# VH-VL binders against Histidine kinase CKI1 (CKI1), part 21

Target 1, 134 residues: Histidine kinase CKI1 (CKI1), of Arabidopsis thaliana (Mouse-ear cress) (o22267r987to1120)
Amino acid sequence: RVLVVDDNFISRKVATGKLKKMGVSEVEQCDSGKEALRLVTEGLTQREEQGSVDKLPFDYIFMDCQMPEMDGYEATREIRKVEKSYGVRTPIIAVSGHDPGSEEARETIQAGMDAFLDKSLNQLANVIREIESK
Key: E = the ipSAE of ESMFold2; O = the ipSAE of OpenDDE; V2 = 0.75 times the mean of E and O plus 0.25 times the DockQ between their complexes.

## First folded at step 12 (VH-VL; framework fv_recaticimab)

Design y1 (from w2 with heavy chain S102T; at its last look DockQ between E and O 0.86; V2 from the best seeds 0.78)
Fold by ESMFold2, look of step 12:
Structure y1 (fold): chain C 134 residues (1-134), chain A 122 residues (1-122), chain B 112 residues (1-112)
Amino acid sequence: as target 1 above (134 residues)
Amino acid sequence: QVQLVQSGAEVKKPGASVKVSCKASGYTFKSYYMHWVRQAPGQGLEWMGYINPSGGSTKYHQNFKDRVTMTRDTSISTAYMELSRLRSDDTAVYYCAREGYTGEYYSAFDIWGQGTTVTVSS
Amino acid sequence: DIVMSQSPSSLSASVGDRVTITCKSSQSVLYSSDNKNYLAWYQQKPGKSPKLLIYWASTRESGVPDRFSGSGSGTDFTLTISSLQPEDFATYYCQQWYDYYTFGQGTKLEIK
């Protein structure tokens, strides 16, 4: 199950189409960092109450870095705070239209993101494979 | 072979509700977004919203979101659109339309239902 | 909403004519990340459902005759019918799906 977080409609739709091609059967979308945080928090609470062997609401989160109000870095930081209470860590992939500079790379790591993917999505499968190999 | 078949014409009074069905056949229902589009007499096409049959998530155009509900029943490959608090200016033909998918990208509306005429008159 | 404006609202033409219909969007519908224009054209005959002709501005849907072609990018798009046939008299709509979904107001093509 994958979550795509982007305030831009076409960006979410294109990402969803590519994930569907890769065989992802359940792709959920949301348009803000705040909503992403709510979905993760709610999902963790529900899975805990159900006694699920899988404590992660999503297998991956693709988080757009630039969003109004709560950007992707802030959303990731808040998600990591919630996840500490449950002892889990969802793979969160930063998505940006820019190549990361040294400062952007540092902010990605400090926010707690696990990988970086530019918005062309050319490296989507490769990034997933590298995360899976860990 | 790929087909969308809609329910029959309806005549309603102002204030009532109408629920239009759209039965899909010849393709995997859960794999394609379903849209609803209406057309008032002599007027153009107006997008109302969509449902993703896989999970049931919806998005409605702001002009309709307080009155429209889109649902589906995957066991019979059928989508539904219900419009409440009908007014005379809701008189229109209501279409369901499938959003195409080319194996990687979503495309435009490649399959349309035959349309359902809803007439709202006192 | 992205507003789609078609020109002309109506036109008359004869069988065999070359016809061009234009569609202008209030914002670009070109997505730079995949270099696609999220613009489609539909044909609708009286009493019938719309039929998809072209998507991504210039890709013909399967079964659509070669005489239909689409062009343009960004905000300005055209649908061209190179040699009008009797069955082509209809109303034509453009539609964007770059930011949700919006249709143009339609262009009615009539026999001269």
Scores: ipSAE 0.664, ipTM 0.860, lowest interface PAE 1.2, mean pLDDT 89
Fold by OpenDDE, look of step 12:
Structure y1 (fold): chain C 134 residues (1-134), chain A 122 residues (1-122), chain B 112 residues (1-112)
Amino acid sequence: as target 1 above (134 residues)
Amino acid sequence: QVQLVQSGAEVKKPGASVKVSCKASGYTFKSYYMHWVRQAPGQGLEWMGYINPSGGSTKYHQNFKDRVTMTRDTSISTAYMELSRLRSDDTAVYYCAREGYTGEYYSAFDIWGQGTTVTVSS
Amino acid sequence: DIVMSQSPSSLSASVGDRVTITCKSSQSVLYSSDNKNYLAWYQQKPGKSPKLLIYWASTRESGVPDRFSGSGSGTDFTLTISSLQPEDFATYYCQQWYDYYTFGQGTKLEIK
């Protein structure tokens, strides 16, 4: 189960389609960093109540870096704060139209994201392998 | 055969609610978005909203946001659209429509129900 | 919301005629990341459900006759019927799904 966070409808929908093609069983979507934070928080709370604290509400979060009100960087930082209280960490992958070696890519890591992926998601398998190897 | 079969015609009074069903067959119901589109007499098509494959997320057009509820029952491959606080201008044919998926891209509405006529009159 | 504007709203033609319907979007429905136009055309006959004809602006749906073709990119799109057949008299709608979903107002194709 993965979460796609993007304020742009078509970006969100295209990402969802690609993830499904890659074998993701369930893709949830939201259109803002604030909503992403809410969904993660609620998911963690529910799991705590159910005694499944070791299970993440999402296996991966694909986070758009550029969003209004709360951008991907801030959303990530807030999610990390919440997760810390539960002792968990969801892999958060930045999705952007920029190159993985760009300044923006470096900023995503500094914000607490685990990886950077371009909009095509062509390197998704490699990124996941890299994350899982850490 | 892939098809969507909708419930029968409804006649309602203003202020009432109507719930239209859409039963899917011939394909994996839980894998596709379901949309609702209505058409007033002699008018064009109007998108109302969608429910995602899992049923956990919906998006409604602003014109219906406070009056429409879309749900799914996967066990019987049926989608529902409930419209409340009906008024005369809600008189229309209501369609369920599947959003196509080609294995990578979501596309246009490739399968449609036969439509359900809802008449709202005093 | 993206507004879809069709032209004309109605037209009369004869069997065998070449017919062109135009659809203009208030903003581009071309997605730069995949270079696809999120534009579809539907046909609706009286008392029947809409039928998908064209998607991705120019791809024919399965079973759609070759006389139907779609073209255009960005904001300007056209549906062309190369040689009108009796069964083609209907109302046609364009639709975008680039930013949620909106339909054109429709073009009624009537027999002359």
Scores: ipSAE 0.836, ipTM 0.925, lowest interface PAE 0.6, mean pLDDT 94
ESMFold2 (binder alone), look of step 12: mean pLDDT 93; pTM 0.951

Design y2 (from y1 with heavy chain S31D; at its last look DockQ between E and O 0.79; V2 from the best seeds 0.77)
Fold by OpenDDE, look of step 12:
Structure y2 (fold): chain C 134 residues (1-134), chain A 122 residues (1-122), chain B 112 residues (1-112)
Amino acid sequence: as target 1 above (134 residues)
Amino acid sequence: QVQLVQSGAEVKKPGASVKVSCKASGYTFKDYYMHWVRQAPGQGLEWMGYINPSGGSTKYHQNFKDRVTMTRDTSISTAYMELSRLRSDDTAVYYCAREGYTGEYYSAFDIWGQGTTVTVSS
Amino acid sequence: DIVMSQSPSSLSASVGDRVTITCKSSQSVLYSSDNKNYLAWYQQKPGKSPKLLIYWASTRESGVPDRFSGSGSGTDFTLTISSLQPEDFATYYCQQWYDYYTFGQGTKLEIK
């Protein structure tokens, strides 16, 4: 189960389709960093109540870096704060139109994101392998 | 054969609620978004909203927000649309429609239900 | 919201005629990342459900006759019926799904 966070409808929808093509069975969507934070928080709370604290609400979060009100960086920082109280960490992959070697890519890591992926998602498999190897 | 079969016609009073069902067959129900579109008599098509494959997320058009609830029951491959606080201008044919998936891209509405006529009158 | 505007709202034609229906979107429905136009055309006959004809602006749905074709990009789109058949008299709708979903107001094609 993965979460796609993007304020742009078509970007969000296209990402969802590509993830499904790659074998993701369940893809959830939201259109803001705030909603992403809410979904993660609610998921963690429910799992705690059910005694399933070892299960992440989402296996991966694909986070658009640029969003209004709360950008991907801030959303990630807030999610990390919440996750810390539960002792869990969801892989968060930054999705951006910038080059993986750009300053923006470095900023994603500093914000607490685990990887950087361009909008095409063509390197998704490689990114997942990299994350899984850590 | 891929098809969507909707529940029968409804007649309701203003202020009441209506719940329309849409049963899917011939395909993997849980893999597709389900949309609802209505059409008032002699009018065009109006998108109401969708429910995602898992049923965990919905998006409603602003015109129906707070009045419409879309759900789905995977065990019986059925989607539901409930519209509350009905008024006369809610009189329309309501369609469920599957959003197609080409294997990579979600596309247009490729399968439609036969429609459910909902009449709201005093 | 993206507004879809069709023209004409209605037209009369005869069997064998070439018919053209136009659809204009208030915003571009061309996605730069994949270079696809998120535009579809539907046919609806009286008392029946809409039927998908064209998607991606120019791709015919399976089973749709060759006489139906879609063209255009960005904000201006056209549905063309090269030689009108008796069964083609219906109402046609364009639709975008670039930014959620909106339909044109429809074009009623009537027999002259």
Scores: ipSAE 0.828, ipTM 0.924, lowest interface PAE 0.6, mean pLDDT 94
Fold by ESMFold2, look of step 12:
Structure y2 (fold): chain C 134 residues (1-134), chain A 122 residues (1-122), chain B 112 residues (1-112)
Amino acid sequence: as target 1 above (134 residues)
Amino acid sequence: QVQLVQSGAEVKKPGASVKVSCKASGYTFKDYYMHWVRQAPGQGLEWMGYINPSGGSTKYHQNFKDRVTMTRDTSISTAYMELSRLRSDDTAVYYCAREGYTGEYYSAFDIWGQGTTVTVSS
Amino acid sequence: DIVMSQSPSSLSASVGDRVTITCKSSQSVLYSSDNKNYLAWYQQKPGKSPKLLIYWASTRESGVPDRFSGSGSGTDFTLTISSLQPEDFATYYCQQWYDYYTFGQGTKLEIK
């Protein structure tokens, strides 16, 4: 189960299509960092109520870095705060339309993101493969 | 063969609801988004929304958000569109349409149902 | 919503003519990350459901005759029928799916 977070419809749709090609059976989309936080929080709450505390609501989150109001870095920081009380950590992959500069790479690490991927998604399979090997 | 077969014509009074069905065959129903598009007499095509049959998530156009519900039953490969609080200007042909997928990219609407005429009259 | 404007709204042409229909979007439908135009063309004959002709601005759907072609990029697109046939009497719609889904108002093609 994968969550794609991006305020831009076509970016979400293209990512979904490429994930489907890789064999991902369920891709959920949302258009803001706040909605991503809500979905993770509600997913963790529901699994706790059903006694499935050690299971994640999503196997991966692809988080666009630049979104209005709550950007991807802040959304990730908020998700990490919520996850701490449940003792879990979802792989969160940063997605950007630009190559990361030194500051963007630093913010990716500081926010708690696990990898970086540009919006062309050419490295999608490689990034997932490397996350799975850890 | 891939096809979408819709339920038959409906005549309704203002204020009623209508529920149109769309049965898919010849492909894996859960793998493709299903859209609903309507066409009033003598007018063009109007997108109403979609459902992702995998998981059941929906998106509705603002014009229909308060009155439309899209659902599906994956066990019988059938999508449904329900429009409530019908008005005379809801008289139209209602189509279901499958969004194509080319193995990596979503494409346009490649398969259409035959249409369901809904007439709203006093 | 991205507004799709077609011109002309209607036209008449003879069998064998070259016909061009224009579609303009209120914003670009070219996605820079994959360099694709999210623009399609449909044909609808009276009393029938729409039929997909062209997607990604210029890719012909399987089974669509070679006389139909699409061109353009960004905001300006054309559908061309290179040698009009009697069965091409129909209304033609463009559609974008760059930002959700909208259709043009249609172009009615009459053949004499």
Scores: ipSAE 0.703, ipTM 0.879, lowest interface PAE 1.1, mean pLDDT 90
ESMFold2 (binder alone), look of step 12: mean pLDDT 93; pTM 0.951

Design y3 (from y1 with heavy chain S54N G55S; at its last look DockQ between E and O 0.75; V2 from the best seeds 0.75)
Fold by OpenDDE, look of step 12:
Structure y3 (fold): chain C 134 residues (1-134), chain A 122 residues (1-122), chain B 112 residues (1-112)
Amino acid sequence: as target 1 above (134 residues)
Amino acid sequence: QVQLVQSGAEVKKPGASVKVSCKASGYTFKSYYMHWVRQAPGQGLEWMGYINPNSGSTKYHQNFKDRVTMTRDTSISTAYMELSRLRSDDTAVYYCAREGYTGEYYSAFDIWGQGTTVTVSS
Amino acid sequence: DIVMSQSPSSLSASVGDRVTITCKSSQSVLYSSDNKNYLAWYQQKPGKSPKLLIYWASTRESGVPDRFSGSGSGTDFTLTISSLQPEDFATYYCQQWYDYYTFGQGTKLEIK
């Protein structure tokens, strides 16, 4: 189960379609960092109630870095705070149009994101391998 | 044969609720977003919202957000659209429509139900 | 919301005529990342549900006759029927799914 977070409808929809093609069985999507935080929080709460604390509500979160009101960086920081109380950590992959070696890429790591991915998602397999190796 | 079959016509009073069903066959129900579109008499098409049949997640148009509820029963490949607090201007033909998916892209609405006429009158 | 504006709202034509319907979006429905136009055309006959004709602005849906063609990019789109057949008299709608989903007001094609 994967969550796509992007305030832009077409970006979100295209990402969802690509992930589905790549074999992701379930793709959820939301249009804001705030909504992402809500979904993660609710998912964790529900799993705690069901006794499935070892299962993440999402296996991966694809987070757009640039969003209004709550950007991807802030959303990530807030998600991390919530996750800490449950002792879990969901891989959060920054999705951006910037260069992986850019200042934005470094900022994603500082915010608590696990990887940086171009919006094309062409390097998804490589990013997943890197995450899985850690 | 891929098809969507909707429930029959409804006549309701103002303030009442209506629930329209849409049964899918000929394809994997959970794999395609289901949309609802309505058309008032002599008017154009109006998108109401969609449901992801796999997860049950929904997105509603702002005009209907507080009155519409979209659900699904995966065991019988059926989607439902409930509209509450009906008004006379809710009189319309309501369609369910599948959003197509080819390659890696979601596309336009490629399969439509036959439509359900909902009449709201005093 | 992206507003879709069709022109004309109605027109009369004869069998064999070349017919052109235009659709304008209030903002571009061309996605720069994939260079695709998120624009579709539907045909609706009286008492029937809409039928998908064209998607991606110019790709014909399976089973759609060759006389139907779509063109355009960005904000300006056109549906063309090269030689009108009796079964083509209907209402046509454009639709965008670039930013959620909106339809044009429709173009009613009537027999002259």
Scores: ipSAE 0.832, ipTM 0.925, lowest interface PAE 0.6, mean pLDDT 94
Fold by ESMFold2, look of step 12:
Structure y3 (fold): chain C 134 residues (1-134), chain A 122 residues (1-122), chain B 112 residues (1-112)
Amino acid sequence: as target 1 above (134 residues)
Amino acid sequence: QVQLVQSGAEVKKPGASVKVSCKASGYTFKSYYMHWVRQAPGQGLEWMGYINPNSGSTKYHQNFKDRVTMTRDTSISTAYMELSRLRSDDTAVYYCAREGYTGEYYSAFDIWGQGTTVTVSS
Amino acid sequence: DIVMSQSPSSLSASVGDRVTITCKSSQSVLYSSDNKNYLAWYQQKPGKSPKLLIYWASTRESGVPDRFSGSGSGTDFTLTISSLQPEDFATYYCQQWYDYYTFGQGTKLEIK
């Protein structure tokens, strides 16, 4: 179950198509960091009520770094705050239109993202494999 | 064969609702987005919205968001579009259309239904 | 909405003629991350459903004759029919799917 977070329609649609190619059966989309936070929070609340405290609402989150109002780094920080009270950690993959520089790499780590992926998505399978191997 | 077959023509009064069906055959219904497009007499094509048949998730064009509902029944591979509070300028042919998928990218609308004529007249 | 403007609105031509139809978008439909133009062309004959001719600006749909070709990038696109056949008299629409979905107003190609 995957969540794709990007304010740009074509970016979400292209990501969804590539995830479908990889065999992901359920891809959800949202267009803001605030909506991503809401979906994760509601999913954790619902799973706690169902007695599934160790299960995550999403197996992966692909988080665009550049979004209006709440960018991907801020959204990730807020998600990590919510997850702390549940004792869980969703893999969150930073997505950007360019390779990270030193400053972007530091912010990715400090925000609590687990990996980086450029919007070409050419390394999508490799990033997933790396996360699952660790 | 891959095809989309729509329900028959409708005549409605202003203020009523219409529900058009679109039955898919020859392909995996849940795997492709279904769109609705209308065409008023002598006019061009107007995109109304889509449904993802797998999840039931929808997106409507802002011009229709208050009056349109798109649903599906996966057990019979059928999509539905309901338009409420009909006006005379809703008189049009309504098409369902499948959004293609190349195995990696979504493409344009590769399969269209035959169209359903809806006439709104007092 | 991205506005799609077609030109001309209509034209008359004879069998064997070369025809060009243009489509301009109000903003670029080129997605830089995959270098694809999210633009399609459809043909619609009277009383019939639209038929996909070309997608990604220049990729011909299966079964579409070689005389149909698409070109252009960004905001400016062209559909060319190299040698008109009797069955090509129809209305042609461009359509973008870079930011949701919008169609051009159509270009009616009539027999001269």
Scores: ipSAE 0.679, ipTM 0.872, lowest interface PAE 1.2, mean pLDDT 90
ESMFold2 (binder alone), look of step 12: mean pLDDT 93; pTM 0.951

Design y4 (from y1 with heavy chain K30T; at its last look DockQ between E and O 0.86; V2 from the best seeds 0.77)
Fold by OpenDDE, look of step 12:
Structure y4 (fold): chain C 134 residues (1-134), chain A 122 residues (1-122), chain B 112 residues (1-112)
Amino acid sequence: as target 1 above (134 residues)
Amino acid sequence: QVQLVQSGAEVKKPGASVKVSCKASGYTFTSYYMHWVRQAPGQGLEWMGYINPSGGSTKYHQNFKDRVTMTRDTSISTAYMELSRLRSDDTAVYYCAREGYTGEYYSAFDIWGQGTTVTVSS
Amino acid sequence: DIVMSQSPSSLSASVGDRVTITCKSSQSVLYSSDNKNYLAWYQQKPGKSPKLLIYWASTRESGVPDRFSGSGSGTDFTLTISSLQPEDFATYYCQQWYDYYTFGQGTKLEIK
């Protein structure tokens, strides 16, 4: 189960379609960093109540870096704060139209994201392997 | 055969609620978005909203946001649309429609139900 | 919301005629990342459900006759029926799904 966070409708839908093509069984979507934070928080709370704290609400979060009100960087930082209280960490992958070697890519890592991926998602398998190897 | 079969015509009073069902067959129900579109007499098509494949997420057009509820029952491959606080201008044919998936991209509405006529009159 | 505007709202034609319907979106429905136009055309006959004809602006749905074709990009789109057949008299709608979903007001194609 993965979460796609993007304020742009078509970006969300395209990402969702590509993820499904790659074998992702369930893709949830939200249109803001605030909503992402809410969904993660609620998911963690429910799992705690159910005694399944080891199960993440989402296996991966694909986070758009540029969003209004709360951008991907801030959303990530807030999610990390919440996750710390539960002793868990969801892989958060920045999705952007920029080059993975760009300054923006470095900023995503500094914000607490685990990887950077361009919007094509062509390197998704490689990124996942890298994340899982850490 | 892939098809969507909707419930029968409804006649309601203003202020009442109506719940229309849409039973899917011939495909994996939980793999596709389900949309609802209505058409008032002699008017065009109006998108109301969708429910995602898992049923865990919905998006409603703002014109219906406070009055419409879309749900799914996976066990019987059925989608539901409930519209409350009915008004005379809610009189329309209501369609469920599947959003197509080309294996990578979500596309247009490729399968439609036969429509359900809802008449709201005092 | 993206507004879809069709032209004309209605037209009369004869069997064998070449018919062109236009659809204009208030915003581009071309996605730069995949270079696809998120535009579809539907046909609706009286008392029947809409039927998908064209998607991605120019791709015919399975079973749709070759006389139907879609063209255009960005904000301006066209549905063309090369040689009108008796069964083609209906109302046609364009639709975008670039930013949620909106339909044109429809074009009623009647027999002259």
Scores: ipSAE 0.830, ipTM 0.924, lowest interface PAE 0.6, mean pLDDT 94
Fold by ESMFold2, look of step 12:
Structure y4 (fold): chain C 134 residues (1-134), chain A 122 residues (1-122), chain B 112 residues (1-112)
Amino acid sequence: as target 1 above (134 residues)
Amino acid sequence: QVQLVQSGAEVKKPGASVKVSCKASGYTFTSYYMHWVRQAPGQGLEWMGYINPSGGSTKYHQNFKDRVTMTRDTSISTAYMELSRLRSDDTAVYYCAREGYTGEYYSAFDIWGQGTTVTVSS
Amino acid sequence: DIVMSQSPSSLSASVGDRVTITCKSSQSVLYSSDNKNYLAWYQQKPGKSPKLLIYWASTRESGVPDRFSGSGSGTDFTLTISSLQPEDFATYYCQQWYDYYTFGQGTKLEIK
């Protein structure tokens, strides 16, 4: 189950189509960091009520770095705060239109993102493969 | 044979609700987004929203957000659109339409239902 | 919403004519990352559902006759019917799906 977070409609739709080609069975989309945080929080709450807190609401989150109001780094930091209460950690992959500078790379790590992916998505399979090997 | 078959015509009074069904056949229902589009008599096409049948997530155009609910039942490959607090300018033909997928990219609306006429009259 | 403006609103033509219908969007519908125009054309006959003709501005849907062609990029798009047939008299709609979904107001093509 994958969540694609991007305020740009066509960007998240294109990503969803490529994930579907890879065989991802369920891709959910949202258009803001706040909505991503809400979905993760609600998913964790519902699974706790069902006694299944060792399962994540999403197997992966693809988080666009640049979004209005709550950007991808801020959204990731907030998600990590909520996840601490449940003792879980969702793989969160930063998505950007170009390679970040050294300061942006530091912010990716500081926010708690697990990997980086260019919006061309050419490395999508490799990034997933690397995360699953851990 | 890919087909979308909609429920029959409805006559409603202002203030009522209508629920239109759209049954899919000939393809994997949960693999394609389902859209709802309406057309008032003699007028053009108006996009209302979509549902992803896989997880049930929806997106509504702001003109309908407070009055429309889109749902689905995957066990019978059927999508539903419910419009509440009907008024006379909701008189229209309501279509379901499948969003195409070319194996990597989503495309335009490649399959349409036959339409459901909803008449709202005192 | 991205506004889609079609021109003309209606026209009359004879069998065999070349017909051109235009569609202009209020914003570019070209996505730079894949270089595709998210623009489609539909045909609708009276009492019938719309039928997809063209997507990505110029790609014909399967089973659509070669006399239908689409062109343009960015904000300006054209549907051309190279030799009009009796079954082509209908209303034509453009649609963008770059930012959600918006239809043009339609162009009614009538028999002269």
Scores: ipSAE 0.650, ipTM 0.850, lowest interface PAE 1.2, mean pLDDT 90
ESMFold2 (binder alone), look of step 12: mean pLDDT 93; pTM 0.951

